# Ledger of designs, part 46: VH-VL binders against p42126

Target 1, 258 residues: p42126
Amino acid sequence: QRVLVEPDAGAGVAVMKFKNPPVNSLSLEFLTELVISLEKLENDKSFRGVILTSDRPGVFSAGLDLTEMCGRSPAHYAGYWKAVQELWLRLYQSNLVLVSAINGACPAGGCLVALTCDYRILADNPRYCIGLNETQLGIIAPFWLKDTLENTIGHRAAERALQLGLLFPPAEALQVGIVDQVVPEEQVQSTALSAIAQWMAIPDHARQLTKAMMRKATASRLVTQRDADVQNFVSFISKDSIQKSLQMYLERLKEEKG
Short names: E, the ipSAE of ESMFold2; O, the ipSAE of OpenDDE; V2, 0.75 times the mean of E and O plus 0.25 times the DockQ between their complexes.

## First folded at step 23 (VH-VL; framework fv_bebtelovimab)

Design a1 (at its last fold request DockQ between E and O 0.84; V2 from the best seeds 0.00; counts 0 for: pae E 2.2 > 2)
Fold by OpenDDE, fold request of step 24:
Structure a1 (fold): chain C 258 residues (1-258), chain A 123 residues (1-123), chain B 109 residues (1-109)
Amino acid sequence: as target 1 above (258 residues)
Amino acid sequence: QITLKESGPTLVKPTQTLTLTCTFSGFSLSKTGVGVGWLRQPPGKALEWLALIYWNDDKRYSPSLKSRLTISKDTSKNQVVLKMTNIDPVDTATYYCAHRGYKYGFWPYFDYWGQGTLVTVSS
Amino acid sequence: QSALTQPASVSGSPGQSITISCTGTSSDVGYYDYVSWYQQHPGKAPKLMIFEVKDRPSGISNRFSGSKSGNTASLTISGLQAEDEADYYCSSYIRSTYVFGGGTKLTVL
């Protein structure tokens, strides 16, 4: 299993641990398991909150799976991006309280996952950076991801962060507001449990409606423009220059592992 | 080629437990994202979803029938079993098992169906 | 959950186009694009015709098309043929639940 679910029905909380080695890349299978696991918890009245974390400290999620975006058919690219959209939509609009216990590096797609949560706790490790570094790779973040970041850290901060493709170490991440707390690594999980309890103390109906109200604009925009967004992605990723770059990068990674 | 076939009693008495078995081929219930669902259709009426079991043994049930349903799988035998307790004449229907496929991620559709088995509940 | 609303019956002549509507709510059909259509001939199992509102499985004729507007999904069958005479069911997936419409009987005149 790529997702480990540790339920605590008594506490009304479940911990979803990412277990997709080596770096919790968002493969199609992983995306699928995440959605299914989340949906299970959403459908169980015993649960009101979920903590997202990595089973292995060091990497929360490295982001998108490059193998899903290289050397495949346009249909595959479209399907993959739809799956990414789906994960974002499901997380972003979840009726559960979602807290990210970020116990590792959290770039790009990892940051996407974290940003969908209601609250983010980052381990105080200089090696654990969080942010959207797409522009450094010549990639433009989709509008719904841009909006997500903007809604988290504000327009100006998001504008700077996205254009420069910044990855924030813990201190800076806290300062800019991309995470809510920075704590020692050994306290990440316990802090997450405490935090989620605070959120769950709020009446569910009121909380959920407020959340929906706050996030409706961005979510609805993606839903209505889902196909267009997919087309944009496919058009971009299918470019010969991009495919070549991805291929080279993947080859380099293989060599480094070998 | 994906095939599914329902088996079990075709006549059940009220209050008894109905046990149906779905035997399938052409796919593995160990593949991520794959599932097998049970649906039913009373004579001349609409389709109704009953339950779903995923590759990872995750289970879903119709809210209205959850208390009466138990779905399980034996991956080694390529079988999925549905049990429904406290059977009533209203449960008379054609019961189908169906393949829930996997396509580019989350794909909640039944793309292959068994032929169905008519279960009549009568005293 | 409440069943989706379909017309009980529709009819058309060969060669014509017909549309079957499937109306739900903002919590099902209007929420996500997990809308599907199934064709069922008498005494036969349902057959998936459309998924994700508008996509066709392999082997399904391009005469079948799907769309969605608001809380209503639609199945359009163009170039109606005698073999199209069947019951059609819409379905929506949401919150780990499948909901079906009441079915529409299509008669080819």
Scores: ipSAE 0.917, ipTM 0.947, lowest interface PAE 0.5, mean pLDDT 95
Fold by ESMFold2, fold request of step 24:
Structure a1 (fold): chain C 258 residues (1-258), chain A 123 residues (1-123), chain B 109 residues (1-109)
Amino acid sequence: as target 1 above (258 residues)
Amino acid sequence: QITLKESGPTLVKPTQTLTLTCTFSGFSLSKTGVGVGWLRQPPGKALEWLALIYWNDDKRYSPSLKSRLTISKDTSKNQVVLKMTNIDPVDTATYYCAHRGYKYGFWPYFDYWGQGTLVTVSS
Amino acid sequence: QSALTQPASVSGSPGQSITISCTGTSSDVGYYDYVSWYQQHPGKAPKLMIFEVKDRPSGISNRFSGSKSGNTASLTISGLQAEDEADYYCSSYIRSTYVFGGGTKLTVL
């Protein structure tokens, strides 16, 4: 089970804990479990909000799973990227209040997940950085993730952060606005409970319609271009030079395992 | 080789509870993303989805029939069971169970179907 | 929840192409790609022909193709053959539910 759901139906809240060892990489199975678990909560009238957090020490999510992107067929790469898009679309357009309780490092695809939420709380630990560092790895963030970051921190901050592949430690994350609060690590969960209660105090119908209105343009841009975005990813990831680099990276990681 | 087979009564009386069993082979209902659904087709009419159960016991029901339906599974017996309460002659249909595969991520399609079982509700 | 509209029947001669339409709304067919097509011969179970608007399961002839434009999905059968004579159903998935069209009877003349 890669997604642990701890319901508190009396409070109208569920805690969705990421449990995909070792670092909550977004494997195809993990992406699938996240979407199915989210859909279950959306379909249950007793829940109005979800707190996303990690069951793994030190990491919220390390991002995309490199084993899904190396040594596979083009059909597998297409299916994997569709699954990544699906998670983003489902989270970004969810009718639930989503709060990220970011209790660990949150690079790349982990930041993707966090940016979909209505509110982000980061633990005050210098090891816990958040950001979209794809360019440091020779990869370009997809346009819909660029849009999401830009909508969160503004055009100029986003264009600088993406080009440089910046990861923000807690103080800088708060300053730039990529997170809404920074609190001591032991307070992250209680702060998330307080924050989500505040959001849920707003009448559901008005809050949900307002969120949909604010997010429709960004979401629709991906929806109308999903196939093209998949083809761009498959073309890029299938290049021999990229596959060779990924294979070497995976071999180095395997050799480090004692 | 994936196979599914529906079993249960072929003739039921109004107000009874209909119990249908789907026995399957060639796949595991413990694998992530896999599910089994129930559908029906009244004679000469369109297909209608009834319910779905996932590997993790998560369930989905047709909104119009939810109050009458219960889906459950026994993975040790490779079985999925559908119960429908308060049967009425309008429920006369061929009932199918179907495999919902796991190809790539979220895959909401029925790729393998049982042969179907006709259930007739007496008037 | 929205119904899917299909023509009641369509016909074509062997070797020709035909297209079956499936019209939904901007909130289902027009927005999501969870569209599938099923073929059903008399007395037989449905068979998945197309998923994700245009993708074919293994073993399905490339004479069957799918597309969508706006709120309408389409199944196109090229090079019609006698065995293509069957009922065809479209389906869409939205908000934890499956919706089916009323079906289209294809007659090969």
Scores: ipSAE 0.632, ipTM 0.848, lowest interface PAE 2.2, mean pLDDT 91
ESMFold2, look of step 23: ipSAE 0.625; ipTM 0.839
ESMFold2 (binder alone), look of step 23: mean pLDDT 91; pTM 0.939
OpenDDE, look of step 23: ipSAE 0.846; ipTM 0.924
ESMFold2, fold request of step 24: ipSAE 0.578, 0.599; ipTM 0.834, 0.834
ESMFold2 (binder alone), fold request of step 24: mean pLDDT 91, 91, 91; pTM 0.932, 0.937, 0.933
OpenDDE, fold request of step 24: ipSAE 0.915, 0.913; ipTM 0.946, 0.945

Design a2 (at its last fold request DockQ between E and O 0.88; V2 from the best seeds 0.00; counts 0 for: pae E 2.2 > 2)
Fold by ESMFold2, look of step 23:
Structure a2 (fold): chain C 258 residues (1-258), chain A 123 residues (1-123), chain B 109 residues (1-109)
Amino acid sequence: as target 1 above (258 residues)
Amino acid sequence: QITLKESGPTLVKPTQTLTLTCTFSGFSLSTTGVGVGWLRQPPGKALEWLALIYWNDDKRYSPSLKSRLTISKDTSKNQVVLKMTNIDPVDTATYYCAHRGYKWGFWPYFDYWGQGTLVTVSS
Amino acid sequence: QSALTQPASVSGSPGQSITISCTGTSSDVGYYDYVSWYQQHPGKAPKLMIFEVKDRPSGISNRFSGSKSGNTASLTISGLQAEDEADYYCSSYIRSTYVFGGGTKLTVL
């Protein structure tokens, strides 16, 4: 079980906890469970909102699973990227109120997930961060993730953050606007419940149509260009220099255990 | 080889509960993303989806038939069971169970089907 | 109205190409790529021929191809053979629901 769902149907809210050891990397199996779990909640009239959070200490999600992107066939890379796109599209266009309760480090693909939410709350812990740091691995953010960051923090801040691969500590994350609140770690869950209640006070139909309108441009562009986006990823990740960089980074991560 | 086989009554009376069992081999309902669906086809008519059960016991039902359907599984027996309540002559159809394979994250297609079992509801 | 519309029948001669249409709406076929095609011979179970609009399962001949334009998905069979004579169904998956077309009977002359 990689996704733990704790329903509170009376409140119309579910808590979706990431439980993919060790660091909630977006493995193909984890992506699959996330999409299926989200779909179930979206089609259950008992639920109007979901809080995304982590069951792993110290990490919300470490992002893309490098083992899915390294030493595999082009067909595997294509399938993996389709799964990443699927999760993003489902979250980005969801009719549920989505609140991220970021109770740990949130780099790269973790930030991808958080940026799809309607509201982001980061624990005030100096060891935690949020940002899209893929360029430090030699990886280029796809256009739909670049657009999402730009729409959240503005063009100049996004341009600088993406080129430098910035990770924002809590105070800086709040200042730049990549998160909406920073609170003591023990208050993250209760703050998420308060935020979701505020959003659910808005009539569902008007809120959902407004969200769809605001997000349609980026979502429709990806839907139209989905195959091209997959081929861009496959071509990029298959480059020998990128594969070597990924191998070395992955080897270093394994050595940190010894 | 993935195989599925439907079993159950071939003739039922109106208002009864229809119970159909899908017995399969060549795959496991413990595999992430795998599911088994039920579909039907009235004589000379189109296919109609009824229900789906996933490896993690998540379930999906046709909206028009949801109040009449229950799907369940027994992973140790390699079985999926469909119950349909309050049947009537319009439910006469060939009933199929089908494998829904995991592929590339989310893969909502039926790649292997049972042979089907004809269920006739008396008039 | 039905969820997906297919012609009731199509016909062609051996060696020709034929196309079967499947028309939905801008909110299903037009928007999502969860379109599949199934072949069904008389008295037999359906067989998956095409998934994700245009992809073939392993073992399916490249004579079978799929495409989509606007709200219409299409199955094209080139080099028509006698064994291609069957019923063909399109399907779309939308928000936890599978929807099927009415089916098209292909006759090989």
Scores: ipSAE 0.641, ipTM 0.854, lowest interface PAE 2.1, mean pLDDT 91
Fold by OpenDDE, fold request of step 24:
Structure a2 (fold): chain C 258 residues (1-258), chain A 123 residues (1-123), chain B 109 residues (1-109)
Amino acid sequence: as target 1 above (258 residues)
Amino acid sequence: QITLKESGPTLVKPTQTLTLTCTFSGFSLSTTGVGVGWLRQPPGKALEWLALIYWNDDKRYSPSLKSRLTISKDTSKNQVVLKMTNIDPVDTATYYCAHRGYKWGFWPYFDYWGQGTLVTVSS
Amino acid sequence: QSALTQPASVSGSPGQSITISCTGTSSDVGYYDYVSWYQQHPGKAPKLMIFEVKDRPSGISNRFSGSKSGNTASLTISGLQAEDEADYYCSSYIRSTYVFGGGTKLTVL
């Protein structure tokens, strides 16, 4: 299992732990399992909140699986991106309170997941950085991800962060507002439980409607432009220059690992 | 090639428990994202979804029939079993098991079906 | 779970195009793209014809097409052939639940 769900129906909370070694990359299987797991919780009235975290400290999620975006067919790229869209849509529009307990590195797609949550707690470890570093690989963030970041840290900060592909260590992450709390690593989970309780103290009706109101514009835009967004991604990722860059990056990673 | 086949009693008495078995080939119920569902169709009526079981043993049930349904799997035998309690004549229908496919992520569609088995409920 | 609404029957002559509607609500068909269509010949199991509103599985004729507007999904069959005579069911996946339309009997005149 790539997703470990630890439910506490009495508390109305479930903890979803990422367990997709080695670095919780968002592979197709992992994406699928995340959606299915979340959906189950959403349809169980016993649950009102979910904490997202990594089963293994050190890496929350390394982000998108680059092997899904390199050396494959256009159809594969399209399918993969649709899966990414689906995960974002499901997380972003979830009727549950979502809290990220970020107990590891959180770049790119990992940050995407974290940004969909209502609240983010980051472990105070200098090795744990969070941000969208796509531009460092020559990749641009889609508009819906840009909007998500912008809505979190503001337009100017998002503009800078995206263009430079910044990864924020805990202190800077808190300062820029990409995370809500920075706590000692051993306190991440307990803090998440306390935080989610605060959110769940709000009547669900009012909370959910407010959330929908806040997020409807971006979500609806993606839904209406889903195919176009996929096509844009495919067109971009299929470029020889981009494929070459990705290949080089993958090779570098292999060398570093070996 | 993916194939599914339903088996079980074709005649059941009211109040009894109906047990149907789906035997499949061409795919594994250990594959991430894959599931097997049960559906039924009363004679001359529309399709109705009953239950779904995923590779990870996660189960989904029709809200209206949840209390009467139990779905289970034996991956080693490539079988899925559906139990329905307190059977009534209104449950007379052709029962189908179907493959819930996996295609580049979440894909909630039944792309392969068994031939179906007619179950008649009568005293 | 609420059923989707389909016309009971439609008919067309060979070579013509027909459209079958499937109407839901803003909470199902209007909200998600998990709309599919199944063809069922008499005494046979349903066959998936369209998924994701408009996509065709491999092997399905391009004469079959799907679309959605508002809370209504549509199946269009162009160049009608005798073999197209069957029952057609729309379905929508919603909140871990599958709902189906009442079915439409297509008669090829």
Scores: ipSAE 0.898, ipTM 0.940, lowest interface PAE 0.6, mean pLDDT 95
ESMFold2 (binder alone), look of step 23: mean pLDDT 91; pTM 0.934
OpenDDE, look of step 23: ipSAE 0.707; ipTM 0.880
ESMFold2, fold request of step 24: ipSAE 0.624, 0.496, 0.551; ipTM 0.846, 0.803, 0.827
ESMFold2 (binder alone), fold request of step 24: mean pLDDT 91, 91, 91; pTM 0.934, 0.933, 0.933
OpenDDE, fold request of step 24: ipSAE 0.896, 0.888; ipTM 0.939, 0.936

Design a3 (at its last look DockQ between E and O 0.80; V2 from the best seeds 0.00; counts 0 for: pae E 2.3 > 2)
Fold by ESMFold2, look of step 23:
Structure a3 (fold): chain C 258 residues (1-258), chain A 123 residues (1-123), chain B 109 residues (1-109)
Amino acid sequence: as target 1 above (258 residues)
Amino acid sequence: QITLKESGPTLVKPTQTLTLTCTFSGFSLSTTGVGVGWLRQPPGKALEWLALIYWNDDKRYSPSLKSRLTISKDTSKNQVVLKMTNIDPVDTATYYCAHRGYKYGFWPYFDYWGQGTLVTVSS
Amino acid sequence: QSALTQPASVSGSPGQSITISCTGTSSDVGYYDYVSWYQQHPGKAPKLMIFEVKDRPSGISNRFSGSKSGNTASLTISGLQAEDEADYYCSSYVRSTYVFGGGTKLTVL
C-alpha cells in the first residue's frame, strides 16, 4: 500500500497518491507498486487520466532510494536500475493523461516522475522546489532523463540547469517552464482536474497516437540502449569510493533519526 | 523451496463451473510484487495464459476469456482459486498454476510451476 | 494479440549447437525485452530457462543462451546432450498479457 489510488470513474480520473515514508524515496517496492497500479488503471476503460500527487507532507518525492544502492550485490544494482527505467518508460509512454500535482519538494528522481507527465502543477510554497540537482552531488543524470528535461524546457535552459544542478522555487519553475502552473496549495487538486479535462476533450485515439509520435524517438533511445545504461550504472555505483560515500551518508541519516 | 500444486475435479460436464485450487509453499502472497498465475495446455497444443493475481489483490485476465474467469486468493491458507464458467469440450486441458517472483522490480516471468492437473470435459 | 512463430521442430547431434527462433512483431518482441523461454519434457511442467531475452535463472546451465535481433528472439543450446530433448516455448509479455509461441520440438540425434 505505498500507492493509494482514489478512483473517480464518473469523471474518468484517478488520483494516485505516493505514501512511501518518510520522503517517498523510489525504493524497489515503491517502483513496483507504481508500475502495477498504473497498469491496472491503463487496462480499465473507466479511466482516461491520472493525477500523481503525494500523501506525505512537504514532499512529492525525494528521488532515488540510497538503501537500494549501498551494500548490495551487483545483481541488485542492475535490478534496481531496471526498475527505475521501467517506471520512466511506463509513465512516459502511457496512453493515460498524466498530471502531476506537486504538493511538495520534487528533486532528482521526484522530478523524473514529474517530467513524464503531460502537465505539471506546483504548489506556491517557497519551501518547495523542482529540478535535477545530480551534478551538485557529483552524479550525472542519465541521458534519457537529460533528454526529458531538454524536451520540456529546451536545450539552452536544460544545459544551464543540469550543469549547475539547479532546483527551481515556484516562480522560477514557472518562468523556466519546468512546471506549467503555480497555484495556492488548496487549488492544486482542482487545477489538476481542470487540466485533465482539457486533454480529455480531445478524441482519445488521436491524442494518444500524437503523444506516442512526439515521444517515440526519446523512448526508443533508452529501449535500444537499456542494457548498456544498466551496466554503466552498476559499474559506477559499485566503485569502492562511491560505496563508502553512500555508507557514510546513510550512517549520518541514522544518527539524525536517533 | 517454492512449490505449487493444482487440485480440483478431473472430469467436468459442459456448462458447469470449473473450480481449481492452487496450494503453495515456500513463499507468501503478502510479499510486494509476488503473484500467482494460471495457464493451460490442451493435449498436444501450446500453452495459454489465463489469469494472474498479485499480492495486493490486483488481477489480470486473458482478454478472450475474461468474461468466464474469476481469480481469488486466501493468503492465510496459501491458496489461489480459479473459477471458469460455462465449461465446453474445448476447455479440456492440463491446468497449471505458476509463481511469478518479485525478483527485481517488475518481473513478468513464471519461474516455478505446479505439476499440472488434467481436466477433461465430457459431453 | 499476435501469436509468436516458432519452427515446429529442430534437430542436432550431441555436442553440436542449435538455435530455436521466436518471431514476433515490432510492437512486442521487437520493442520490449519481456521475452522468456520454457523447456518442457514429456508429461512434465514447463521450466523457465531464459528471461528478459538473455538472462538465466539460478541453476540453469550456461549452455543455454538467449538473444534478440529485430523482431526475432533466439534460444541457443550449445554442447547438446540427450536430456536437452524436449519441447521449447517462447513467451512475450505485452500490455498486461502473456503470449506464447506454438512450441519447438528439439530432437537430439
Scores: ipSAE 0.614, ipTM 0.842, lowest interface PAE 2.3, mean pLDDT 91
Fold by OpenDDE, look of step 23:
Structure a3 (fold): chain C 258 residues (1-258), chain A 123 residues (1-123), chain B 109 residues (1-109)
Amino acid sequence: as target 1 above (258 residues)
Amino acid sequence: QITLKESGPTLVKPTQTLTLTCTFSGFSLSTTGVGVGWLRQPPGKALEWLALIYWNDDKRYSPSLKSRLTISKDTSKNQVVLKMTNIDPVDTATYYCAHRGYKYGFWPYFDYWGQGTLVTVSS
Amino acid sequence: QSALTQPASVSGSPGQSITISCTGTSSDVGYYDYVSWYQQHPGKAPKLMIFEVKDRPSGISNRFSGSKSGNTASLTISGLQAEDEADYYCSSYVRSTYVFGGGTKLTVL
């Protein structure tokens, strides 16, 4: 299983642990399992909150799976991007309280997942950075991801962070507001439990409607433009120059692992 | 190629438990994202979904029939079993098992069906 | 879960185009794009014709098309042929539950 769910129905909370080695890349299978797991929890009235975390410290999620975007058919690229959209939509609009317990590196797609949550806790480890570094690879963030970051840290900060492709270490992450708390690594889980309890103390109806009101504009825009966004992605990722760059990068990664 | 076939009793008495088996080929229920569902159709009436089991043994049930249904799988035998308790004449229907395919992620559709088996409930 | 609403029957002549509607609510058809259509000939199992509102499985004729507006999905069959005579069911997937329409009997005159 790529997703481990540890339920505590008595507490009304479940912990979803990412277990997709080696670095919790968002492969199609992983994306599918995440959506299915989340959906199950959303349909169970015993649960009101979910903590997202990595099964192993070190990496929360390295982001999108580059192997899904290199050397494949246009249909595959389209399907993959749609799956990414689906995960974002499901997380971003979830009626559950979502808290990220970030116990590892959180770049790119990992940051995407974290940003969908209502609250983010990052381990105080200088090796654990969070941010959207797409531009460093010549890639632009989709509008819905841009909006998500903007809604979190503000327009100016997001503008700078996205253009420069910044990855924030814990201290800077907290300062800019991309995470809500920075705590010692051994306290990340317990802090998440305490935090989620605070959120769950709020009446669900009022909380959920407020969340929907805050996030409706961005979510609705993606839904309305879902196909166009997919087409844009496919057009971009299919470029020869981009494919070559991805291939080279994958080769470098392979060498580093070896 | 993907095929499914339903088997079980074609005549059941009221209050008994109906046990149906779906035997399939052409795919594995160990493949991520794949599921097998049960549906039924009373004579001359509409389709109704009953239950679904995923590759990871996760189970889904119709809300109205959940208390009466149990779905299980034997991956090694390529079989899925549906049990329905407290059978009533109203449960007379053609019962289908169907493949819930996997296509580029979350894909909740039944793309392959068995031929169905008519189950009549009568005293 | 309440059933989706379909017309009981529709008819058309060979070569014509017909449309079958499927009406749900803002909580199902209007909320998700997990709308599918199934064709069923007498005594046969249903066959998936459309998924994701408008996409066709491999091997399905391009005469079959799907769309959605608000809480209503539609199946359009162009160039109607005799073999198209069958029952058609719409379906929506919502929160781990499948809901079907009442079915529409298509008669080719």
Scores: ipSAE 0.827, ipTM 0.916, lowest interface PAE 0.6, mean pLDDT 95
ESMFold2 (binder alone), look of step 23: mean pLDDT 91; pTM 0.939

